# Designs tried in a protein design chat: VHH binders against Probable fructokinase-3. Part 23

Target 1, 345 residues: Probable fructokinase-3, of Arabidopsis thaliana (Mouse-ear cress) (q9lne4)
Amino acid sequence: MASSTGEKGLIVSFGEMLIDFVPTVSGVSLSESPGFLKAPGGAPANVAIAVSRLGGRAAFVGKLGDDDFGHMLAGILRKNGVDDQGINFDEGARTALAFVTLRSDGEREFMFYRNPSADMLLRPDELNLELIRSAKVFHYGSISLITEPCRSAHMKAMEVAKEAGALLSYDPNLREPLWPSPEEARTQIMSIWDKADIIKVSDVELEFLTENKTMDDKTAMSLWHPNLKLLLVTLGEKGCTYFTKKFHGSVETFHVDAVDTTGAGDSFVGALLQQIVDDQSVLEDEARLRKVLRFANACGAITTTKKGAIPALPTDIEALSFLKDQKKRQTNLKFSKWCCTASPC
Below, E stands for the ipSAE of ESMFold2; O stands for the ipSAE of OpenDDE; V2 stands for 0.75 times the mean of E and O plus 0.25 times the DockQ between their complexes.

## First folded at step 13 (VHH; framework vhh_7nfr_2)

Design u4 (from r1 with D110E; at its last look DockQ between E and O 0.66; V2 from the best seeds 0.00; counts 0 for: pae O 2.9 > 2)
Fold by ESMFold2, look of step 13:
Structure u4 (fold): chain B 345 residues (1-345), chain A 122 residues (1-122)
Amino acid sequence: as target 1 above (345 residues)
Amino acid sequence: QVQLQESGGGLVQPGGSLRLSCAASGFTFSSFWMSWVRQAPGEGREWVSSINTGGDSTYYADSVKGRFTIARDNVKNTLYLLMDSLKSDDTAVYYCAKGIYTYDSSGHFEYWGQGTQVTVSS
């Protein structure tokens, strides 16, 4: 049903939600770790929560195990104001778990419980199509493409959202260990490339997708399809570059003392989508787009200053306060530099 | 190393047809979008057509829509361009390229074949 006049547009995020388990002791292998801390996650779920914390309207579409962890994760979505009408529970399969450590030799070790996990078992006939049709933005990643039946559910959801007029937003969020091979990952990620109106990738993902070590504007634009409205390449602490049909450029980010970068990209995407959902003409106006991307960079930066993904996602008040503080600090630094060059320190 | 070898060009009368082929090796062909780009004498490169990894989505420059058809065979690792209703301004060297390449500044694409000459005799 149509919402009342003046309500914010709905951003529907489709995909996985899971629990990462991180060792209580650093520098050990998974088998050596005496215990783990749970860290709820999943890029599509993080995006939905990010939107909601910034004051936007978000829903999540996905499947969880009918188990204690699945209900805990659904509870986290509800407590964060995310519409849960798109959540299904699988009575047989368990909620996805991932165990992740950084060993003392510097190598990352992963162990995934997805054989299959519930998120992989979402079927097209389980989709809440009315919810999906109500989206002004439909956001997705690539993890749902890995296996059936979820791949078919993903494709159906994209089709329904597009037919209803939604803006399609794609952040592949490459997790290479989950794929049978790099070649299969690239094939499937690129198979839906031209369906999206907005695509965001990291510089690492751009290199992976193009097999080109040169990270310049030409390499990014080699992935431009004719109907794309916005291509974003995030560069970590260097900010992002943006490309549209009419213009391109870059926006610097904010430098902070990073604690945990997990979820920074999801925070960035949530902020972007929340800022444009109700006025997509921003995508045609470079000055307005740059202001939105500066806001998205701020949200990403804030997210890196706290441990965990979901706990670190900012509210609109936190984001605005951060931006205000940055303006004050930049003014003080300019004055300080003037004093040093004008007078010996 | 990526290798692309175009063939099938030649001299043709206006209104005629040609089929270009591009044999690909040194990469997993089915994992990449592929494109045709052309360069007329003394001109910059012009994007012609692109095809996605599975071949189910195709894109064409306005100048060739309705006359050219791009296709791929992922078993044979071969890209095709079927050109019909050829005109004198289609005269160019045609290159196949790894990637989508719909942006006009495509002269910075890393992987090109040697090209195949298409000449439409006026």
Scores: ipSAE 0.515, ipTM 0.804, lowest interface PAE 2.6, mean pLDDT 89
Fold by OpenDDE, look of step 13:
Structure u4 (fold): chain B 345 residues (1-345), chain A 122 residues (1-122)
Amino acid sequence: as target 1 above (345 residues)
Amino acid sequence: QVQLQESGGGLVQPGGSLRLSCAASGFTFSSFWMSWVRQAPGEGREWVSSINTGGDSTYYADSVKGRFTIARDNVKNTLYLLMDSLKSDDTAVYYCAKGIYTYDSSGHFEYWGQGTQVTVSS
């Protein structure tokens, strides 16, 4: 439902953007790899792109290196319709890079080139405050909390957004290797927990943040705070669980042939935010919220069907087409079951 | 195993003050929000106060706002509740809890201690 005034609310996503380098050959060391594929990413950037592809208004706030990679990343944002007025370029620091190693056991290891990278050096005085104040939703992760001055920039941006009346959306997007310790990660992630109006965590993050392996409502509810409007726990192929002050429940996701799960969470968050930015009353209506979450699950599911994050993010047309097809399949299955039960063999 | 041990409760006259303490062990105390909850005789558990990991954010129930102060010492793994201007209605068993806030305001926390009795009576 387009707001009566015709102008879509702006979603501002704050944080890092980087390039993952994925070896062209698996099972070898980085040094032995003959080549790498470039995979642009960053959870906040992915969320911004996701919003834009779904037809929303999105902006990205962050810092990139004044280098080929930085400009490439900025170009990707622009190409996808994301407002880049919040991007700063650092003339001295390089754009963040990560090399991904796939071990023989299937585990992924990351080697980060952030010593420091430009994204870590964003200062409060570099922030486009006008852009931030124009946000109806301000979305952020936790990586920006790791070091100064970016931490201070994060705090300032969050403060300004909140004062301007923006809904604060928080996806911690835990990256343990980037933190000095798990304890520090937990402490810092939780330090701003009460500021967020919406929080999304994965099952892995829930366990990490609570130090509880039990995945139940009680464990999730331990993360509740008085100002929270929506708590979401994403459970991969099992869908998501939602908690509000008035109701809680679960929404199942869609079965797809998953190729790569990268960016699925970002797609989910982007879809959620795009659907609620102009009508936040959805958060108080369980039936409406469930519809939104179904849509978000669909976007997440679609994202898993292609390799990479950004390339796999669906458009509104793709998402709607997918949902339509799923309904047809369900109807056909019900019909087939009904026919089998009605035909007395 | 998570352990929470409350202390500092007792009998006090109306208008008096008490300081409750909770010793925490079995988890990384500094990484978690902490809360106080209470249960009066014949009533359900009521959320009283919560404090964030760093201690810079605090929350209070309306019934205790302006009278109670929650604090923490992360070095000592200890949670505190300073209770001033105590009233008869504050009579309850007070529990230390691991967590931020009660989801349904009914005291649904993952872990709590054995509690300490606070009695306000003239």
Scores: ipSAE 0.126, ipTM 0.605, lowest interface PAE 2.9, mean pLDDT 90
ESMFold2 (binder alone), look of step 13: mean pLDDT 80; pTM 0.817

Design u5 (from r1 with S105E S106T; at its last look DockQ between E and O 0.72; V2 from the best seeds 0.00; counts 0 for: pae O 3.5 > 2)
Fold by ESMFold2, look of step 13:
Structure u5 (fold): chain B 345 residues (1-345), chain A 122 residues (1-122)
Amino acid sequence: as target 1 above (345 residues)
Amino acid sequence: QVQLQESGGGLVQPGGSLRLSCAASGFTFSSFWMSWVRQAPGEGREWVSSINTGGDSTYYADSVKGRFTIARDNVKNTLYLLMDSLKSDDTAVYYCAKGIYTYDETGHFDYWGQGTQVTVSS
C-alpha cells in the first residue's frame, strides 16, 4: 500500500552547483592558506540532495563545466539519488569555483571564478522541459537571475513549471558579493517575488529586502503578496515564523551543539518540500504545517552538528531518530523540574 | 530617510475620477514593490493596490478592481493611482507605502506620508 519512488511527487531544484574551496587552517587570508579542501555546494543542489536523503524524489536542473569538477559534481548528485537528466555540460566554460575564508579579523574573503562560469551559460533552449513539466514542486533561488542567458533560462523554467501545475518554491539565497550592487540584488530578487507559492527567507535577508531594522511580524507581512501560500522567516536559534492567508505563528527549533551552520537552510527547505509534495493541503492546516516545520527545524538542527553541507544532510532514519531522542530529553527535563519543585533540591 | 509625499486628492462627485501621485525619495525606488493603502474615518487600514519593482505585475483589492489603476515611473520615482468610477465608499485618506501590505491586519499601521484626502459625496 506504501507508494514506490516512482509514485512520489518529483521535486525539481533549479540553479547553481559549484565547489567552495575552504582553507585547511582557520583565520587566514586566501593567499596565506597553505591548502584548500573541496566543499561541493550550491543551495539548489543541496536542497535536491536533502530531499533525496529524506526518501523523497528529486532532480537537479543546471549547467556544469565539461571538466573534471563538473563530472565530479554530477557524480555526487547521482550517488545521492538525484535525477541528473536536467544537467547540461558546457564545452568551453569551467565549473564555478569559489574560494572562501573567514579571516582572523572576522571578515569573509571571497574569490570567485565566474567570468563566466558554466552555470551562468544555461540557455532556455537547453532546458529539459519534460523533466520540468513533471515537477510537483519547482524550487529555485536568485543566483540564476544575475546574468544572461541563465536569467532567461530561469524565467522559462519557472513559466513551464507553473503552467504544468507545479508549486513554486523560492529561497533567494542572497550572496551579496555575487551581485553588482545591493540595489541590483534587491531589484532582481523582488522582481520574481509574486511568481512563488512558497517563499523562505532568513531574518538577515528580510532585513536586506525591506531595509527595516525591526524584525517583527509587521516587517514580514510587508512582503506578503496575494498569490502567496506560505511565507517563512527563519530566525536561527529562535526557530521560524510562518505566514499563510488564514493564519500565522512561530515554531521553536531544537537546541543542539552547532559546529557548522552551512547548509542548514537548505536542509530545512528540503525537509519542508519533501513533507508537503504529496499533500499540499498541509499548507491550509495550521496543526499539520506546524508538525512539518518542526520536522524541517530538526533537519536544519542536525545539519548544524556536522562539518560541511552535503555530508551533514540527514537521512530520514537520522531525522526520525533525532526526533525520538528529543522527545525523551523533553520528558526527562519535565520530570527533573517536577522533582525539584516537589521536593527540596 | 524614506520620504513619501502623496498628492492629487480632493472632493469629487460619485462616478468621477481622480489621479493620485506619490513622490518618493530616500531609497532606491525601483528596488521596491509599492502600494496604495487607505483609511476611512474610524476604520482600520485597507490595502488598495500593489505594483512590483518593474511595474509589470499589478494587484488590486476586490473593492477597487476594474476601477483603479496603479502605475509607477521609475525614472521620476513616482507612484500613481488612477481612480475611476468613484463611489462614496472610496472616501478615505490615501497613503503610498514602500512594500506590499496585502496581509489583513487592521490594528497595525506602517505608512510614511501624510496621505491625501479623497472625498466622494453627492
Scores: ipSAE 0.608, ipTM 0.839, lowest interface PAE 2.0, mean pLDDT 89
Fold by OpenDDE, look of step 13:
Structure u5 (fold): chain B 345 residues (1-345), chain A 122 residues (1-122)
Amino acid sequence: as target 1 above (345 residues)
Amino acid sequence: QVQLQESGGGLVQPGGSLRLSCAASGFTFSSFWMSWVRQAPGEGREWVSSINTGGDSTYYADSVKGRFTIARDNVKNTLYLLMDSLKSDDTAVYYCAKGIYTYDETGHFDYWGQGTQVTVSS
């Protein structure tokens, strides 16, 4: 239901944007790799793009290097319809980069070029406060909490957004290698936990934050705080679990041929936020929330079917088409089961 | 193994004050929100107060707001509850709990201590 005034609510995503360099050859060292593929990313940036591709209104707040990579990344945001008025360019610091190593055992190692990178150097006085105040939803991760001055900028942006009446959305998006220690990561991630109206965590993050390996409702509920409206736990191929003050449950995801899971969570979050930004009453209606979460799961699933994050994020048309096709498949399966039960062999 | 040990409970007159302590071990105390819950005789567990990791954010039940103060010492791995202006209705077993807050009337805290008895009686 479009707001009576016809204008879509703005979702402002705050945080880092970077380029991952993926070796063209697996199983070799970075130095031995003959080349790299550029994979632009950053969880908050991906969320903004996801929102925009689904037909929402999105803006990104962050800092990039005044270099070719920074301008490339800004261009990607712009190309995808994301408002870039919240982007600052640093003349001295470079755009953040990460080199991804695929070990023979399938594990990924990251070598970060952030010593410091521009995203880490965002200052409170550099914030476009007008843009932030215009947000109906303010979304952020935890990477921006790692170092000053970006931490202070994050806190200021949250404060301004909240004061302006924005819904605060938090996806910690844990990256352990970027933190000085797991303990510091946990401490800082949790330090602002009570500020968020919506929190999304993965099963891995749930375990990390609770130090509990048991994935059950009790463990998830231990992350509840008095001001929380929605807690989400994403479980990969198993879908998601949701918790509100009044109800809790699970929504299954869709079976797809997954190619790359990168960006799936961001797609999920983007879809969720895009669906609730103009009607937050959905959060109090379990049936409506389940529909939204089904949509979000669909977007996440679609994102896994292509390589990369940003290139794999679906449009509204793609998402709707996918859901229609899934419904047809389910109906056909039910029909086939019914036909098999009705025909006495 | 997570261990929480409450202390400081006792008998106090109405209007009196008590300070409860909870010694925590078996987990990274400074990385977790902590809470106090209480259970009066014949009643369910009631959330009392929660505190964030750094101690800069605190929450209280309406029934204790303005009278109770939650605090923590991360160096000592200790949680505190300062209870002022105690009332007869504050009589309960008080438990230290690991976690923030649950709206579940059953109080879904992963871990809590054995509790300490607080009795407010004239």
Scores: ipSAE 0.075, ipTM 0.592, lowest interface PAE 3.5, mean pLDDT 90
ESMFold2 (binder alone), look of step 13: mean pLDDT 82; pTM 0.833

## First folded at step 14 (VHH; framework vhh_7nfr_2)

Design v1 (from u1 with Y103W; at its last look DockQ between E and O 0.01; V2 from the best seeds 0.00; counts 0 for: pae O 15.3 > 2, placed apart)
Fold by ESMFold2, look of step 14:
Structure v1 (fold): chain B 345 residues (1-345), chain A 122 residues (1-122)
Amino acid sequence: as target 1 above (345 residues)
Amino acid sequence: QVQLQESGGGLVQPGGSLRLSCAASGFTFSSFWMSWVRQAPGEGREWVSSINTGGDSTYYADSVKGRFTIARDNVKNTLYLLMDSLKSDDTAVYYCAKGITTWDSSGHFDYWGQGTQVTVSS
């Protein structure tokens, strides 16, 4: 660090923060449910918290209602060490609410209070441009693209971050029910594709964007653009597949007793960004990238072991302890195979 | 059902120009990146050019950069390739393809047109 401060690079995450309400009883419709548990969420906010819990520097840029839920959500960001200078409060609109259930017939039911919610009303002239310019990494999804004025705020924020030299990290985080149509979702998601340096998608999102049921390297490669530095396809229990200019491959994840997969992708992204923000040359070195992705997979796996997204996001100590335990398990497995399959046992 | 129909090929002299068109149907054209690829006699397929959904970003293989221009019309669902300063090396069947790729393998595309022949001969 001969010419800069000793501070860690800032990761700025842009987008929505909201409350998911999930039924207290499984298998019911929304109208049948006797009660709901509130679960603070929003993928960009979860990423910021994930970074901070791993010991990184994070800020969140978005808009909340000037209401009890909005102040609660802002409080959660502050308690987790996320810089809140980019948060605006709307005095008229309410904080976004989402009610989600899985009915007994297997159909998911959604009710969104976003007509409009405060997050959708962030305007370009409300942006904390100095904060955005200070980003070493600028992270965003696609939900802010759905409606104006937030779409224009999103585009302005990306422009300012890119001009200031930030690495642009894009996780579309597709929520099909929020879009007017699949076609509009695909068009808008792809409209900013070539602006990103890093893109992460799930296998479901890859299928959606390509309209191709075949999950292979060819399908993923069809979304590569010349300025992309890293394309990631997450595969749940199968880990992830990575593509760069010079190499590609896969990294397995860890087998855990999953309780709730909510936020696992956000934990993965937060871990990735936290690990590379201060040395982005990792993206050009396959051995180093694979280690980072294994760490990100570990954070994602840990997140699935507890209910909720934010409560389940690991600290750096938890992630390192998990990896240490996995290394011991692998060593014991090798030893047991030697002992049990050799003549003396 | 995805349909891609190329047209505009033909015989030209070296240094000449040609405009290829590709009519697209059976999918939401404006939602996809589009590409041109070509196949010379006895050769594998070679990526030529790609264009993003809005047409504001364009990409070219080194062999055609500065000579070819890709464009799209999302109202007419049509992809174009303007070829200028044509050389004998440009002789190939040109295919319109749905999707993006800048990697070496031409096997990255799922949907191809029937192709249009471009022949550059002196």
Scores: ipSAE 0.042, ipTM 0.557, lowest interface PAE 7.0, mean pLDDT 87
Fold by OpenDDE, look of step 14:
Structure v1 (fold): chain B 345 residues (1-345), chain A 122 residues (1-122)
Amino acid sequence: as target 1 above (345 residues)
Amino acid sequence: QVQLQESGGGLVQPGGSLRLSCAASGFTFSSFWMSWVRQAPGEGREWVSSINTGGDSTYYADSVKGRFTIARDNVKNTLYLLMDSLKSDDTAVYYCAKGITTWDSSGHFDYWGQGTQVTVSS
């Protein structure tokens, strides 16, 4: 029943928000780095911001330190139009930080300052249950499952959201270094798998969760559960594959000059959720779903064209402009091919 | 009642600069994204630029990127567009548009100004 009141459905994103510190010089140790750039982030927070920038109604639930960084992060959410009524501040624990090391081989290493951080210490009794109950979509990751009491808070929030009739969206967003072991990561990520109505995984996560290197429909379908409405596998530059109870297929993404892929997945998820929150029947219509996924791919692609996650998240206007431009390019290419075929050399 | 009033348009030579302003009233200006949209004669409305509530995030159409700068003053309830290196193709009516916020059920743009004419001609 489309709520008769012209009010947009609320998407509540649950989990961590933190600051990545990126060295100003590549190829050196953290101790040798002369400086760091602040990169605010957190997959759930990014999703909330993505939704808001696209014209959706978004809220964030999490815990931050009652410190300069925590308030900065809360400010970022607020500045992006995200409802911050679900944010708690911890007076004792600090805001989560991560230092990123760029190895000479291009691999990133993370040193986390979470011993514990405030986000890990969110308790069930601290939850804004009214906010959670107001959600049409409740989105979450897996990092909140790593330790107590945040795990319990996550479970309580999911329960309350589900009871209230919210669609549960799950992006595990695997961060192996944060887990005690790969096995524990897999176990805990899968422990709540059957609760989700929508699941998005990357190709890397698919391989990790299934322990199968084969990227095929069979492998993807091994992640299917009976209550699942949509399974998505994102494949980077190759787009995404979707699975429903009634149909499955793929949607290609857009070719762009990628600068930084950070936040692209979050942008994709935010776009998807923003498009379906008020009309979930889209999930049962393949043509409509494909359009939504095309839009989501566009948002992901745009996000890669700029450095950082949050700064690169597009607005709905930007996304629409991008799509229009892409259509023009395609039509011009078709015309050029047609002209080349019509002119008998 | 929501009101948006654009100003600062005019005739300018190619390569010149203009500063547009939009005075906003009747709503909590600082709670909404704001945008500039333009419409050239015989053409549809084209998005130009957007700015978030805090002003720290700005977005531009490719056609104006590097030449235009969007800004806002939340104390004065005013949106700005600095237009540098103007081209003939920038000739249009420029509209201030009220964006969206998490706090209401507004659509893409729920309010527009009357617009200000920008003409770039030699």
Scores: ipSAE 0.000, ipTM 0.242, lowest interface PAE 15.3, mean pLDDT 90
ESMFold2 (binder alone), look of step 14: mean pLDDT 81; pTM 0.814

Design v2 (from u1 with G54Y; at its last look DockQ between E and O 0.57; V2 from the best seeds 0.00; counts 0 for: pae O 14.5 > 2)
Fold by OpenDDE, look of step 14:
Structure v2 (fold): chain B 345 residues (1-345), chain A 122 residues (1-122)
Amino acid sequence: as target 1 above (345 residues)
Amino acid sequence: QVQLQESGGGLVQPGGSLRLSCAASGFTFSSFWMSWVRQAPGEGREWVSSINTYGDSTYYADSVKGRFTIARDNVKNTLYLLMDSLKSDDTAVYYCAKGITTYDSSGHFDYWGQGTQVTVSS
């Protein structure tokens, strides 16, 4: 039942927001880099922005430093239409930063400035509980579970959201280097696993969490819990696999010229949540869910076509336009195949 | 390698009680949901019970609700099933299952033990 009041359901995203510093020159050390580009990010923040850009109602809950970077990040949220009433500023702790190094072998290394950063220091007593209670969907990652007091804040927020009847959405968004150990990462990520109504994991995360290299339905289903409404496994260019209590399947993604995959998962999640927030019955209808997932895949795909995360997140207009174009291409291909089969060369 | 070893099965009279144990190894036990599944002769596998990672959430099939209790010891890497008020219909091979929290009619199964026989007969 569409809430009679015509007001869009609020999606509250909880977690970290930070700035990645990307060297202007590849293949050099951080010390040798002549400059850095600022890349604002944070998976939960990206999700909130994604929702907002798609025309949804989004809010962000987190803590930033009371510094230039923190205020910049808050400004980015506001600029993108995200409710920032859940943001706290720490006067003592600095905004989280990460320096990205591209090794000669193409691997990315991260140097984190989180010793501690403000996002780690969010306390339960700092939470805007009213905002959290107003959430129809409460989305969170796992980075907030790494240390206290933010862990406690996460737990409190999740509790409050759940009590208020919010759908809990969980994207662990594994960052191994941020954890003391892989084992600790698994333990803590799984510690709240049963609380989530929706869980999205990547193939890499699936392997990590299950300690199984086999990417199949059996492995995915090992992450199932009785209260779960939707389990999603994203497979990059292969699309996503979905599991519900009643049905399971896969939705292919779109072929695009990928430039940067950063934020693609966040875009996918944002799109998913934006589509289901006002009508959760979609989760029980396979045909409808597949449509939603197709849309989510599209948003993810679009996000890969541009550099950066936040700058690459599509609007509803962009997403719809993309989908329309894809349909046309498919029809043209079908037509061309039909023409080739009909005309015996 | 993931290993699950069930024990504690046996012959019991109707109304009796049994305690099943499952020793787990080869994976981070505390990170996974655990379940009991049973298979009666000539029947398919039936989900019995599941427990979350910390043990604070438990789930039961309607057929065993109120009679069976699932528990876990994460220090000992052991899963338990306390079965009270046993009935003839509870006769089955009971399997410990890793990560499967509900019966998947689609045939999705994770790791299973060899099972332990529970026979309820007068």
Scores: ipSAE 0.000, ipTM 0.242, lowest interface PAE 14.5, mean pLDDT 90
Fold by ESMFold2, look of step 14:
Structure v2 (fold): chain B 345 residues (1-345), chain A 122 residues (1-122)
Amino acid sequence: as target 1 above (345 residues)
Amino acid sequence: QVQLQESGGGLVQPGGSLRLSCAASGFTFSSFWMSWVRQAPGEGREWVSSINTYGDSTYYADSVKGRFTIARDNVKNTLYLLMDSLKSDDTAVYYCAKGITTYDSSGHFDYWGQGTQVTVSS
């Protein structure tokens, strides 16, 4: 019986890393805001950090500006134990910035500094192919597909990882304003659907990709491909729905007092990948998969209880402690319900 | 309002060829995978072929590999199936379907065409 020996499997995450700037005052336009809080971000980078904080091995592949922000972001990855050998620095282009506010009239206002940003300029010949070949899991989103040369770098990295035997994990993480049109977003996102082994989408993304308002199993399965090992639809506070070749079902999430939902999906993905990287047969065993998805839901829920994405990503100890506390709450709730059904409470 | 309309079927001798077309409207054709599915008399539906959004990935059932070619024209919103070396086993109603599932199509495709009859006999 062959089994993995030696070191934990490496999860390589490919894509963008950037800084979000959020107003210090709520409900204002970008021009009205007296100041901004910087919030390092980028879904692929958040996934890598999430993996590392849970005790896994992670690397990030991407390109940053050779500027103060680029070096700060690389430092954040290194401080969080993410392998930085896949990071390139562009001497000309700046690190991507995004300014985002929700105005008092309910409209979102965006301003992106990506004309071009360094992340868009990663070329295939700059890829650390040795690092990519060492991946047991190769994770990516859709933002790096938007323009060249990064689209070609993305495609090359996927090809190299696949040829080396990596499990391909795809979370499109749709950022509609970055695309020239919703039609181009759908076309590009779906153009590589058949390459992935694992796909995770939100219910909002499923609606976007299918152009179907009905969110049922039939709609989700219209995006199934036989090469997939796992299709996940995350449903926010309703948990997630999973589909494999042999089975499908749903896993409830945890109810928490949410403060900031930023990064919850990335925390979920990081937890999933960290739990399966060293034994991918979990994907064929429904009972084991459900336990992994409950753990991933817990990590996502914890992430919502704190402000920011990266600061809120849990460690393995925090996740396990949360699960123990939730088990205690569930037991107490069952006693409370029994009391109410037997006598007035 | 999704409309899929197949055409190009007919009666053909064994070893013959046909080209099926499917005109699509009511959705963004270029953003979806498209498939051909067939149903022989007295049989369930059988997946035949699928094609990705750009047309650079194509998939075929083992029963048709090497004989059938799927193609799409995203400017004309049209899906094609080029069928060569036809056999009696290929006799069926052929349906154009929207979605990417490449196995049992029952309940997995959200829209189907009306179908076009292909009959292979002497």
Scores: ipSAE 0.404, ipTM 0.759, lowest interface PAE 3.7, mean pLDDT 89
ESMFold2 (binder alone), look of step 14: mean pLDDT 81; pTM 0.815

